# Miniprotein binders against p81326: the designs that were tried, part 187

Target 1, 226 residues: p81326
Amino acid sequence: MLHFGGFIMEINHISKILEKEREEYIRNKVEEYLKQGFSKDDAVNKANQSWRTYIGHRIQDVIYNLLKKFLKDSGLKVTTDKALNNRNLPEELDKVKRLIAINYGEYLFLPDADVIVYKVENNDIKIIAIISVKNSFRERRFETTYWKLKLKESPVTSHIKVFLATPDKDNEISYKCPNGKPKKMRIILEYELDGIYFLKEDFEETEKAKHFGKIVEDIIEISKKL
Below, E stands for the ipSAE of ESMFold2; O stands for the ipSAE of OpenDDE; V2 stands for 0.75 times the mean of E and O plus 0.25 times the DockQ between their complexes.

## First folded at step 14 (miniprotein)

Design v46
Fold by ESMFold2-Fast, scan of step 14:
Parts: sequence; C-alpha cells; structure tokens
Structure v46 (fold): chain B 226 residues (1-226), chain A 83 residues (1-83)
Amino acid sequence: as target 1 above (226 residues)
Amino acid sequence: SDLEKRAEQLIEFAEYLIRLAEEYLEEGRPKIAIEWLELAVRFLQIALELARKNNLDELAERIEKLIERAKELIERAEKIKES
C-alpha cells in the first residue's frame, strides 16, 4: 500500500511545472507586447502583471482539483469561494457558507477562502480548513492573517485551520532572516497562520512551513483530530 | 477496497491533468502541455502498479488505455512543438 509519501514527489513536481510555465508565459507575452509597439520595459512590466493575474487562477484550480480528488475517500469534501457565490446554492453549500461567514454587525462576509475543506457527519457540517492562495505579497500581505484572527474570535469558527499556499517567486516570505535581517512578514504569517505550503523547492522549512506535497496528508490528520 | 480507492484518486487527478494539457495544446502551448501530460503518466503508472499488485485486471486495462492516450498526446505535442 502507498502512503501519501508514495506520491508526494509527484505533487511537488507541480511547482517545477509552474516555474517552467512562468518562463514561457513571460517570454511569449513580452514578444506579443513588443509586436504591438510597446517598449521593452513596458512589455516586461505588462507581461509580469499579466502573469500575476493568470497564475493565481491556475494555482487555485490545481489545488482545488488535487484536494477534491485525493480527499474524497477520507470523508472530506472540497469547495471554492467561487462556488459559494453562486446564486442558487445547494443546501449543503449554503450551510458551508454560513459556517465560515464572519459577523460585521448587520452583515456577514466570507473570508478570502479560495479553497474550503469540510466534512459532513450526521447531517452536520464541520469546516476543517480554508486555503488562501497568494502569488504576490506586495499588496494585501497580511490579509490572510486578518481572516485567521477574525475566525478565532468566534467559538463557531475558531477551530478552522487557515493555510496559505504560495509559489513566492519573489522570495518575499521564503526566508526568516535573509542577509542577517528578520523578514517581518514571514515571521508574522507563520506565527498567526496554521501553516504555509510553498510551491517551490528552496525555502526555510519549519514545522508550519512545508512543501506543498504535504497538504493532503496534513488535512486528513487534522480532520481525524477534530 | 482502500487500494482501489487510491487507484481511482490517482486516475481522476491524472484525467484532470490530461484535460489541463489539452487546454494548453488548444492555446498553442505544447511545451507546457507535455509537462502536465508527463506528470499525468507518472500518476497513472503509480495507479497501474497498485492495480497489478492487487490483481485488478479490469482497472489495470483502463489505466493502460489512459497511459497510451496520454503518450499519444505527448507525441502530437512534440510534433506541434517542432513545427
């Protein structure tokens, strides 16, 4: 029998494919913009902006499909923020939405929960984890921690694990102390969140900062303890 | 059985990767399509090993056909990349 370790390397290979796609995507987009008459500097800037938008959706889709396929026989279900914003929600998804919603007086808002893992037992729904996908930390760098802190305030949501998944191509949070100076963002994110899953090979590993391939086994173990 | 469930999980994710690769081929991106297809083959080979070790002949045949389809798509992508 294969444990999750038997294909962790295959899951981790997704990181290499995404990096190869980044190289090809930026090269092709720069060429397109140059043909449209943009300067080299403008073409490079536009290509990088296009990549950041494009890859966020791709990473989210890959994570969603990975978790949906590999968690289904563990009694776990997976959905997305996009699915929860559909007009006509099935009863089950409506309950999921209500169980992750945060109260702001007259209003309830969803956290930035790109992918949501939950279980159904005896017609009751229990949220296990939410995964926030970030491809850049230049803006809204602490947004995931804000949602974690808000979820902790309620006994209904305080058990929910909040994970960050990121390729961190700009090395904004991969290291705690690059060049002898602490990276405040990395320290805060790791402290406040339940875990960070890097879609990259080189980073400063800890108990909470792991290679992406560990995510399936971690979620299954968490669900057993809840 | 648990092993059959694991094999089905591997197959379903590989099928997703094959569909993803087909999208890249339609976009004229054979190099990236090949990367996803090769990964799909890796997952299918793991599933095939599980099926064969547990004498799941029907499932093994299904997996073998998926591997052959993925390899055919890789050959098509290689030709597109060369032209």
Scores: ipSAE 0.840, ipTM 0.941, lowest interface PAE 0.5, mean pLDDT 88
Fold by OpenDDE base, second read of step 15:
Structure v46 (fold): chain B 226 residues (1-226), chain A 83 residues (1-83)
Amino acid sequence: as target 1 above (226 residues)
Amino acid sequence: SDLEKRAEQLIEFAEYLIRLAEEYLEEGRPKIAIEWLELAVRFLQIALELARKNNLDELAERIEKLIERAKELIERAEKIKES
């Protein structure tokens, strides 16, 4: 148990380190956009948008690598939707891609799947979980929920767990009813998703809302039941 | 053992963080590189504690060498930052 405490604390530093980069990044991008002939206000807005995209990818990559390393010894494999966006896929990844696809009649589309956890048994692939990684909820607040609901509509995908991992920097979903007022986003996300995992300490813990440090064990446990 | 596996997982993740820090150094961003290296060291320290408590001397020695390497990279990054 004690060793888990240290690990949990160090996970919280991931988001903090990424945030320290913001000021420098914004400054450099503002300067770049000013040189391109944008107004000061436009340059600032573009820099902020660029930062959101950049930091989103960075945190996703860190979490992907974390899960890849910590799930490896459990016989679990990890990939990303980005890795599946190729015309020529290895047979294994092509199967993974097909097993997470959502049917829209004439078309199949992939859910947003920052991290995909699966196992291979006797050449059969079983998708275990999809983890959506969000640094903030300023945009597309219920996108992960939409994909969860769509995955539930098919017997092929209904078993797939959908988790949200977030540092929740702006405290948008950290508590259900701060000051007695229900936070709609927290309540809906917790209700619809299989779990929310926080890369921070200051949040309301529930059965579904946990520290990110627990996600590895939870995924391993789910994998044993599937 | 399960503890040995956990220690190896921590090592591999720390090695990833070290590589990440090296990328930041190549981009001329030593300040952020140092932060990632310090985090890597902390993960390695957790692994080292696990190794020592379980009398995994060879693993402990390997971890100590990795910590030393990370600290050397921090020192190099600090010199670049002051430069």
Scores: ipSAE 0.841, ipTM 0.936, lowest interface PAE 0.6, mean pLDDT 93

Design v47
Fold by ESMFold2-Fast, scan of step 14:
Structure v47 (fold): chain B 226 residues (1-226), chain A 83 residues (1-83)
Amino acid sequence: as target 1 above (226 residues)
Amino acid sequence: SDLEKRAEQLIEFAEYLIRLAEEYLEEGRPKIAIEWLELAVRFLQFALELARKNNLDELAERIEKLIERAKELIERAEKIKES
């Protein structure tokens, strides 16, 4: 009946809030480390390390809660890799874990699936999508792409959509050809993944590179075809 | 029904944002708490518009009370920020 247009604008605001949090978070952590007796340089370095861990978890939590709330009434369920790594899993989550695990001989490993969307039909579980959440691309540039390619190798997992969600604060993948120079990371991620959802206002939009607010309706549409 | 479900989803996410803001207040970070609360109010205002446009009076009243609660928390955060 009504469109989601106004909501998309507000979701973009989440990225700005998270960026404002960096300055205050770092200042507070520097103060804490200085009080513990660390040097100024060590306090700054430790605060920045703490920020990287903290912001990663915060973005994942926000995305998880957003998808959980907005997909609830579409017959879709949402979980996290943290929930799947619990030692005593409910039967349903244990099945979800088995359906996304990748085989390496005698070992099974989970992909980089920070958030997982699935549905339950007649006691059977169908995985719809996994979402990798990345605040930065400095050290793990193509990890999400690696997991997508591995999932494509098996009939059990080849249907699973693999999405990247990112504020991309440092404009690492926001444009394909900034200043006329092809950006390898953006081009490869867009080519190999099923979609990139940006938690920011300015980026080069394509059929696969979209505002994060579109993810809810996209996942619902995908689920109807499965 | 679909529209009522959308309004409820907006309300539930706004409630999450309010809880998140309360967490920041406990950590002594009122400025960021206000940002999350203002975002929650915007989600609730959108839900209120949906409810009013479709003559869902009971739902509209519930949303209005939640907006009042969020604004009260903003006032508390502003007091903490000033001190």
Scores: ipSAE 0.737, ipTM 0.899, lowest interface PAE 1.0, mean pLDDT 87

Design v48
Fold by ESMFold2-Fast, scan of step 14:
Parts: structure tokens; C-alpha cells; sequence
Structure v48 (fold): chain B 226 residues (1-226), chain A 83 residues (1-83)
């Protein structure tokens, strides 16, 4: 499947579709804000803010559906943080929620787990990976890293792989600086996280920083090493 | 069975992409809808190749109908785009 007929290449084509949508979305939103009386600079800023909010939901939805469809027959299940915040949780999802929760004394909080991959084996649940989606690194640059470090503190959660998925449209972690060194943020994220999956064509690829299309085969391989 | 499961995964993801494209069409965004539909067709073509090489005639017929559906939606989107 993963190498058949250019499967990975076609998954990676999602990056090009998202870029075309960004161009159209920003153009339309700028025009909309200009008609409302905003200055050109304000219209552009508001359009970019709107895009960041909008695309986050889209990328999460695409990743959820991709993993749900392609992991199903490997015995893996997929859920979302939105599903886990439902008041009436099925027993299985309630167990998933408890197994990713982080303890803060009297309180338990969920990590930034937009998409969660788990396995059911002999009525026991094993969490395989969580995927955090970031469209921008301006305000929450190390949030995913914080949750990874917290998960490592407990024997219950220390095995959980934490991945970042990002289009990185502002090129904040995609390329080396002119001096040949990666940016500080890229160094820290790549070091602390289990992997970064880019939804874009060009970036400095490494063993841990990959094109998004490899996420399916990587998760399947990780699940085999339970 | 293993090849059928692989084809089914491709089909299910393509069906998701078709539904996604339909949402874009409802929002009056045919250009982006076409992009998702063309990707869906390519996944369906991969599934069709698997089905045909393994003589899975019923599955191949189902995939062909989905490809026809996606191409019909592309034609509809092209007309909206040109209007």
C-alpha cells in the first residue's frame, strides 16, 4: 500500500492543495475586509489570522481521516481530543482519556493531542501516538514540547510517541539559517519530539523531520514494537 | 483478502475526499473542490488497479462507479468555476 502506485507521493500532494487554498482564502478575506472599511495592512493581518484558525481545523480533519482509514486494518484505532471532551464517553474512549491524562496534584489535564492513535489488545488499551497540529509558532512554539516532557515523567505515558504536524507556511522551522545551522526552535522541537511531519514541499529533511505522507507507515512500525 | 483490505482503505479515503470536495462546492469554492476530487480519482485509480490485477470484478465495478461520480463532480465544478 505505502509504496504502491505512488501512495506516499499522493498523500504529500495534500500539501500543494492546502497551499492553493491558502492563496485563494487570503485573497478573498483581504477583499472582504477591505469592503468592510479596514486598511490594506489591517485587512492582510486579519486575513492571515483567519487563515491560521481555519486551516488548523482542516489539517486536523485530514490527518484524522487519513489515519482512521489507513490504520484500521492494522488493528489501530484513532480518536480526537474533541471526542474525548464529550460528556458521555463510551467505556473505550474513557479509558483512552485516562491513559493520556497528565497529573497536576488534584487535577488531571489532557495534553495537546489533536489526534490520538491507540490499540486495543485483550481488552487493554495501549496509546501509540498523539499528533499535535500547529499552523503557526508565534504564540505556542513549545507547547507540544511541554506536553512531551510531561508525558515522559510517568511510566503510564512515557512510551507515547508525540508528533508535530505542520504546514509551516511562515518557514519558521523549515530551513537552515544562512550560517548553515538550523533555527533554535527547529533544533529544540526535533530533539524533544518523536517526529515532525511537514505538510509542505520543501524543507530540511532529517531522520525525524519528514514529509507528511510517511506518517502512516511510521505509526504502523511503532505499533509493532509495543 | 489482504489486497482487498488495501483497496478498501484507498476507497474509504477517496470517499472522504469526495465528501470534502462536496462541502467546498456547497460553499461556492469549485477551484479547491476540483483539487480534492482529482486527488480522490488518483486514489481510486490505485484501488482499481489492485482490484483488476486480482480479478476482483465486483470491487472493480464499485470503484469505477466512484470514479464516474468524482468525474461528474469535477465537470460540475468546472462549469461553476467558468460561470
Amino acid sequence: as target 1 above (226 residues)
Amino acid sequence: SDLEKRAEMLIEFAEYLIRLAEEYLEEGRPKIAIEWLELAVRFLQMALELARKNNLDELAERIEKLIERAKELIERAEKIKES
Scores: ipSAE 0.789, ipTM 0.916, lowest interface PAE 0.6, mean pLDDT 88
Fold by OpenDDE base, second read of step 15:
Structure v48 (fold): chain B 226 residues (1-226), chain A 83 residues (1-83)
Amino acid sequence: as target 1 above (226 residues)
Amino acid sequence: SDLEKRAEMLIEFAEYLIRLAEEYLEEGRPKIAIEWLELAVRFLQMALELARKNNLDELAERIEKLIERAKELIERAEKIKES
């Protein structure tokens, strides 16, 4: 597949481009909040929080579109949890929504699913994978792990692969044991999830921890076994 | 062919990046738009290489036109940035 060395390098640029926006974004938001009457410190804090939300959505959108385009020729379909948050869904998406729902007794809730990959065969929908896209791990470090564990509890959802895609800008999970000290978060995420895909080169590669450039091939391979 | 499919995937993703860049231009953010356009051009260049290696002349011509369009958008964005 697209194991072009050039393709891998260009994927790494996605996160770099997004980060170049930060300084301008923060400046503009600080000015906006100051005009609203917030203190300088409050304005800065709010601007930083706004940035985290903004950049998170941006990277998710880029990754969604990348996967949508690169999986299309394999007959695989891609959607998002956001697209499923409608009362009037097409039949196909309504089925997808039901097939990823987690049972809490009186209630069904959806896992956080930035990207959902599925196939349609003979009018039957099979969910292949859920990809969580995270720019950083400052908040909700094990949220993806929680959803993976919850999905395993039902025979309806236990087959669904859960992947994490991240540039890991702060090097929180890039290495297992830097300087001989185990990084708890890397070890747990790698153990519990079906794979971690990095949008960068500087990371410790393992069977489960790979460059993001491999995710398309891995998903296609999984889809053939379902 | 598998190579033609790969080229098409690169083209479609590059077209998405061009649209993304146009959104940034509409928001008055030419600097970031240029970065996305340059990335789109690099993906298109990869697709072009694949097309040429496989003697896909029609596909190559299509890609070249897309590269030209992206470069024109870069030039426009640079003018906006300097303005």
Scores: ipSAE 0.730, ipTM 0.895, lowest interface PAE 0.7, mean pLDDT 92

Design v49 (at its last look DockQ between E and O 0.84; V2 from the best seeds 0.83)
Fold by ESMFold2-Fast, scan of step 14:
Structure v49 (fold): chain B 226 residues (1-226), chain A 83 residues (1-83)
Amino acid sequence: as target 1 above (226 residues)
Amino acid sequence: SDLEKRAEQLIEFAEYLIRLAEEYLEEGRPKIAIEWLELAVRFLQMALQLARQNNLDELAERIEKLIERAKELIERAEKIKES
């Protein structure tokens, strides 16, 4: 009802905090690189690259804690790619890892899954969703879609929802062209993925492309159907 | 109850945000710490409203103390920011 209107708004405010941190971080890094003798253009480019590396872990951590706190009473559990790569994995997480893995003949690989939502039913595990966090699309534009398409190939993994979460600071996929058409990358990502959650204010929402604050309720609704 | 669970969820997330803000303060970044603390206070105020509407006096007192702690941290951060 009205209980979550303010909640969604406050979750969406995280996007503003991340933007304020980006502005401060970039200014400091540009100054640092200029002192090292880089040109202004190189300093700016290196600062932006440094920011993407720096803030990626923060966004993943925020998403993990948000989902962990707000999904626990819906019978849902949350883990991370980092946790799944720990040595001597607990039985439950080992099962999660195996249920997400994609077979390539003799080899099994994990998809791009920064945050994983699952449930335990009668000591059996069902994967609900994986969330891939991206700050940049320049090097690996369609990596998340590749993993989605691979997961769809198997009855074991075809039910798993694949979401992208991104601030898209450079407007690579949230920008709408002057003619009203989205960019090719946005069209492909939205078509192939189960949803995109933007950590930013200004973009056109669609059925699958939403403000980040809706992620909690969306995952709860999805879990009821799986 | 479902409302108590929701209040606890809001409190736990706010506690995470307060810990996050403390990390920023330790790193000498009071401006960003304040942003996270103000968000934590707003989540705690939502939890407080739920606790008060449901006559959960002990929970309300716990939330009020957390809001006080967060506001004290904001005040400290503002002083650091001003030097």
Scores: ipSAE 0.832, ipTM 0.938, lowest interface PAE 0.5, mean pLDDT 87
Fold by ESMFold2, look of step 16:
Structure v49 (fold): chain B 226 residues (1-226), chain A 83 residues (1-83)
Amino acid sequence: as target 1 above (226 residues)
Amino acid sequence: SDLEKRAEQLIEFAEYLIRLAEEYLEEGRPKIAIEWLELAVRFLQMALQLARQNNLDELAERIEKLIERAKELIERAEKIKES
C-alpha cells in the first residue's frame, strides 16, 4: 500500500496533542500579560495571538521533520523558507531560492512556502513541491492559491506542486457543502491547489483532499515523473 | 529493503519526537512532554511491528531498547508532574 492506517492515525494525533496544550498555554500567557499591566481583555487577546503564532511554528517544525525523515531515502531533500532567507546560503540552497522566487519588478519575493521539497540530479535542481502549513483561515484565506497562480505564470515554476497542510480544527474547510451550502473557501482552495492534506480524521475526502499521512507517497510519485 | 527503510524512518521521526518532549521537560512542562513521548512510543511500536513481521531481529532489539528508554522518560516526567 502507498500508506498505512496506523501511520495516518498517529499523524492526526499530532494536532490533538497541540490542542491539549492550548489551555495551559493561554492561562500562563494571560498571567504574564496581566503582570505587565494589560487589562484582562487585552491580556486574553494577546494570549490568543501568541498561541496562534506558537502553534503555527510547532506544526511547521513537526511537518518539516516528518517530511525530512520520510523523503530522504527517495533522493528528495527538504528545506524551509526560513532557511532560504538566511545570509550566505550554500550554493545548493541559493539555487533553490532563485528557482522559486517571484518577480515583482524591482523586487523578488519568496512565496509563502513553509516547506520546500526538491531533488538534485547532476548539478541540476528540480523543485518538486511547496507545502504551506495553515493552522487557521481567519486571515489570509486564499494566500496559498495566490502563490499557486503566480507560480503557474512562469515556465520555470509552473510544474511546482502547491499543497496545503492543515489541522483545520475549526472545520473552516473540512466540508464542501456544509448545511447544503457550498463552502467557498474549501471549493476554491481545492480547485486551485494541487492538494489539501488534513491532520485530522473528520473531513470530506476527495481526490485532492486527503489525510496528511498520504503526502509522502504522493510527493515520491510526483518526483518520479519529473 | 523497503520495509527496513520504512522502519528506520519511523524510528528517526520517533527520535525527533523524543527530543521535542525533552525540550518540554526542560521548560518544566511534563504533562505535554508525556503526550509527545507516548506518540513517539506509538511510532516505535509501528516500526517494531514491521521489524518483527520481516524477521529483522537486530532492528527489533534496537527498537525495543528505544521503547524502554522512552517509557523511562515518561516515568521521570510523571514524577516531575507530581512534584
Scores: ipSAE 0.815, ipTM 0.927, lowest interface PAE 0.7, mean pLDDT 88
Fold by OpenDDE base, second read of step 15:
Structure v49 (fold): chain B 226 residues (1-226), chain A 83 residues (1-83)
Amino acid sequence: as target 1 above (226 residues)
Amino acid sequence: SDLEKRAEQLIEFAEYLIRLAEEYLEEGRPKIAIEWLELAVRFLQMALQLARQNNLDELAERIEKLIERAKELIERAEKIKES
């Protein structure tokens, strides 16, 4: 138990470290855009947009590597949608790609899948979980929910668990009913998704809303039932 | 053992964080690099505790060397920052 507490605490530092980078990043980007001839207001807006993209990728990479390392000994493999965006894929990854594809009639499209967890048994691939990683919910608030619902529509993908991992920096989904007012986004995300995992301490814990430190164990447990 | 596996997981993640910190150093951002290195050290300390509690002396020694390396990188990063 004590070791788990320490691990949880250190996970919370990941988001804090990434936040410390913001001020310097914004300052540098504003200067860059000013030099390009943008107005001050445009430069600030562009810098903020650049930051959102940058920090989103950073947190995704950290979480990907964390899950990859901590799931390895359980015989579980981890990949990303980015790794699947190649014309020439190894057979294993080509199978993974096909097993998460969503049917739109004439077209197959992949869900947004920042992290994909799967197992290989007797040369058969079983997709276990997709983890969407979001630093903030300013844009595309229900995108993960859309993909979860689409995955449910097919017997091929209906078993795939969809999780959201977030530091929820702006406290948009940390509590269900702060001050007696329901937070629509929290309620819907928790209802539709298989779980929400927070990289922070200050949140309302429920059966589906947990600290990110529990995600490894939860995924391992799910993998044993599949 | 399960505890040995957990220790190795912590080590591998810490090694990733060290590599991440080195990327920040190459970008000329020592302040953030130091933060990642300090986090790596804390993960290694957790692994070290596990190793020691289970009398895994060879593993403990390996972890201590990694901690030392991370601390040396912190010291180097601090010098760059002051520079």
Scores: ipSAE 0.845, ipTM 0.937, lowest interface PAE 0.6, mean pLDDT 93
ESMFold2 (binder alone), look of step 16: mean pLDDT 88; pTM 0.865
OpenDDE base, look of step 16: ipSAE 0.845; ipTM 0.937

Design v5
Fold by ESMFold2-Fast, scan of step 14:
Structure v5 (fold): chain B 226 residues (1-226), chain A 83 residues (1-83)
Amino acid sequence: as target 1 above (226 residues)
Amino acid sequence: SDLEKRAEQLIEFAEYLIRVAEEYLEEGRPKIAIEWLELAVRFLQMALELARKNNLDELAERIEKLIERAKELIERAEKIKES
């Protein structure tokens, strides 16, 4: 309990580390681009684009390792989209892949599932949650919500929780307008998804939009109901 | 025991954080490496408190050695950062 409170706070501290890295990375990249002859505005824009690509894999890796380490003794297993795309899948992962795949006539596609949490009981697999990691909302704003809506259409997948995890450093969905109203994208994402976990400090928490450190406890609670 | 399992989870995650920090040191980024190492130390301190409170003396010794190693890496990173 008290240890759990300290645990959540320390997991949330990852947000501060990511912000310190971003500040250093952007500063160095802006300087680099300015030396190459880019304007200040172009240098800043290019640095921000570079950061989003650079840090994406780190965030996914942190989430995967966090969930794998802390869920293992709760009877839960964790895998990744990368593992599911291997040519020679173990039987268990092949079953996981089949249980989240969406049918489009002649084609099967996996949802945007960077990290997948499941359990095995009596040789049956039950998918608990998928986590989509987004560093930017510029190009694929509603991709995660599209996948959530598709999963809801099937009795096989309708129980699967779909979460978004994001540092949202550009304040695309965590910023509130001066009148207190959230942006349209935030309203839609929060409404359709099962939750949003922010890897940042400065935002208003809601029932569905939470600090990242709560993800472990939330997934354990969900798994107990299945 | 459940508490021993929790301490082991904290240790394993701290070991992961130390590996992340070592990657940053290899990339010549000691400032960021220190941030990850300090977080690893705090997870190890949580594990140590659990081990000591539950009289797990051998586990406590293992955790103390990991804390010493992480602090040594921080000192090395600080020297690299200064230079």
Scores: ipSAE 0.817, ipTM 0.932, lowest interface PAE 0.6, mean pLDDT 87
Fold by OpenDDE base, second read of step 15:
Structure v5 (fold): chain B 226 residues (1-226), chain A 83 residues (1-83)
Amino acid sequence: as target 1 above (226 residues)
Amino acid sequence: SDLEKRAEQLIEFAEYLIRVAEEYLEEGRPKIAIEWLELAVRFLQMALELARKNNLDELAERIEKLIERAKELIERAEKIKES
């Protein structure tokens, strides 16, 4: 238990470190865009958009590497949707790609899958979980929910767990009913998804809403049942 | 043992964080590099505690060397920051 507490605390620092970069990043990008001939207002807006993209990728990379390291000894493999966006894939990854594809009739599309956890048994691949990583919910609030619902529609993908990992910096989904008012986004995400994992301490814990420190154990447990 | 595995996991993640910090140093951003290095040291300290509690002396020595390396990188980063 004591070791778990320390681990949880250090996970919370990841988001804090990433946020410390913001001021410097914005300043540098504003200067860059001003030099390109943009107005001050346009430069600021572009810098903020650039930051959102940048920080999103950074947190995804950290979470990917964390899961990769902490799931390795359980015989679980981890990849990303980015790694699957190649024409020439190794056979294993090509199978993974096909096993998460969603059918739209004439077309197959991949869900947004920042992290994909799978196992290989007797040359058969089983997809265990997809983890969507979001730093904020300003845009595409229910995108992860959409993909979860789409995955449920096929017997090929219906078993795949879909998790959301977030620091929820703006406290958009940290509590269900703050001040007695239901937060629609929290309630819907918790209902539709298999779990929400927070990279912070200040949130309402439930059966499905947990600290990110628990995600490794939860994934391992799920993998044993598949 | 399960504890040894956990210690190795912490080490590998800390090594990743050190690489992240080195990338920031190459970009001329020592301030944020230091933050990642300090986090790496904390993970290594957790691993060291596990190693020591389980009498894994060789592993403990390896971790201590990694901590030392991370601290040296912090010192280097601080010098760059002050420059």
Scores: ipSAE 0.840, ipTM 0.935, lowest interface PAE 0.6, mean pLDDT 93

Design v50
Fold by OpenDDE base, second read of step 15:
Structure v50 (fold): chain B 226 residues (1-226), chain A 83 residues (1-83)
Amino acid sequence: as target 1 above (226 residues)
Amino acid sequence: SDLEKRAEQLIEFAEYLIRLAEEYLEEGRPKIAIEWLELAVRFLQMALAIARKNNLDELAERIEKLIERAKELIERAEKIKES
């Protein structure tokens, strides 16, 4: 128990460190865009857009590596949608790719899958979970929910758990009913998804809404039931 | 043991953070590198506590060496930051 508390605290620092990078990153990018001949306002806007993309990738990479290390000893494997975007995939990853694909009739498309957790047993691959990692909800607020619903439509993918991991910096989904007013996004995400995991302390905990420090144990438990 | 596995997991994640910090140093961003290194040290300290509690002397020694390496990188980064 004591070791878990320390682990939780250190996970919260990940988001804090990423936020500390923002000021320096923005300043450097603004200077770069000014040198390219953009106006001050355009440079600031472009820098902010660049930051959103950059920080999104950074947090995804950190979470991917965290899950990869902490799930390894449980016999679970971890990959990303980016790793699946190759023409020549190893057989294992090609199977993973096919097992998460969503049918649109003439086309198969992959869900947004920042992290994919799977196990290999007797050369059979079972997809355990997809984790969507979002730094903020300014854009595409229900995209993860859409993919969860689409995955439920097929017996091939209906068993796949879909989790959301977020620091929720803007407190968009941290509480269900702050000041007695329902937060639509929190309620819908919690209802539709299999879990929401927060990389912060200040949130309303429920059966489905937990601290990110619990995600490893939850995934391992799910993997034992499949 | 489960505790030994946990210690190893913490070590491996800390090693990732150290590599991440080294990338930031190569990019000329020592301030952020230091933050990641300090986080790595904290994870290693957690692993060290587990190792010591369970009398895993070889593991403890390995962790202590990693902590020392991380601290040396912090010192280097601080010198770069001041220059």
Scores: ipSAE 0.846, ipTM 0.938, lowest interface PAE 0.6, mean pLDDT 93
Fold by ESMFold2-Fast, scan of step 14:
Structure v50 (fold): chain B 226 residues (1-226), chain A 83 residues (1-83)
Amino acid sequence: as target 1 above (226 residues)
Amino acid sequence: SDLEKRAEQLIEFAEYLIRLAEEYLEEGRPKIAIEWLELAVRFLQMALAIARKNNLDELAERIEKLIERAKELIERAEKIKES
């Protein structure tokens, strides 16, 4: 059904549009900072920092809205880590937060759960999946894996699927090294996580590494087994 | 039917993309607004194909009007971009 009309190909265009925004965004921010009296080098550096924060929020919001629209009729609800960090939390979201929070002695922390999918049955909440959204990996390569391993430690959270969604613009996990082996980061992420969903046209596809457009049907199928 | 639900989901996502594009237009960023509007049109065309194949005439007419609106916004954005 989602393959009808080339849905998967068009979904990949989301990351291309976001990348096209970079040049105009940087240019406008540089002008803004120059007008404030910053040097050209400082303005460029500030603009690049602003871009990284901006694009991270934008891709998360687009993915959130996509999942919300396409999962709605399957009895599934979608929220974000930003919504869960609101101090005046609705009762339902407070319950969601408590069901994914991890205990570190006297402290509780949320996993890197940019987008959270759950269902409500008879006033009980069941968390289906959390999705970590990453434009680039850099030093943050195994954060999602760390949270997956922590969630597996508790009977309350061990059923929760942990997915990575990424354009992988720098080809850090999409392709093999020249000697034909997958990159170490790809091997570890694919092994530990429940799935990797790429927002790009070409990558080395496997049972766990798929086009992002397939995530909707996968989540619905998982929810039926719970 | 399930196909009608998928057509509605495509429409709802396209409407979100149109609203997003309108925000970019209000911020004076017509080039990016056009990109989002063109993507919205492509999703609406997918919904239209479903509606037409399943003889959902009223839904097809609604989708056609949304495509027309999105194209009018693209024309408006092109004029702003050139100015």
Scores: ipSAE 0.797, ipTM 0.922, lowest interface PAE 0.7, mean pLDDT 87

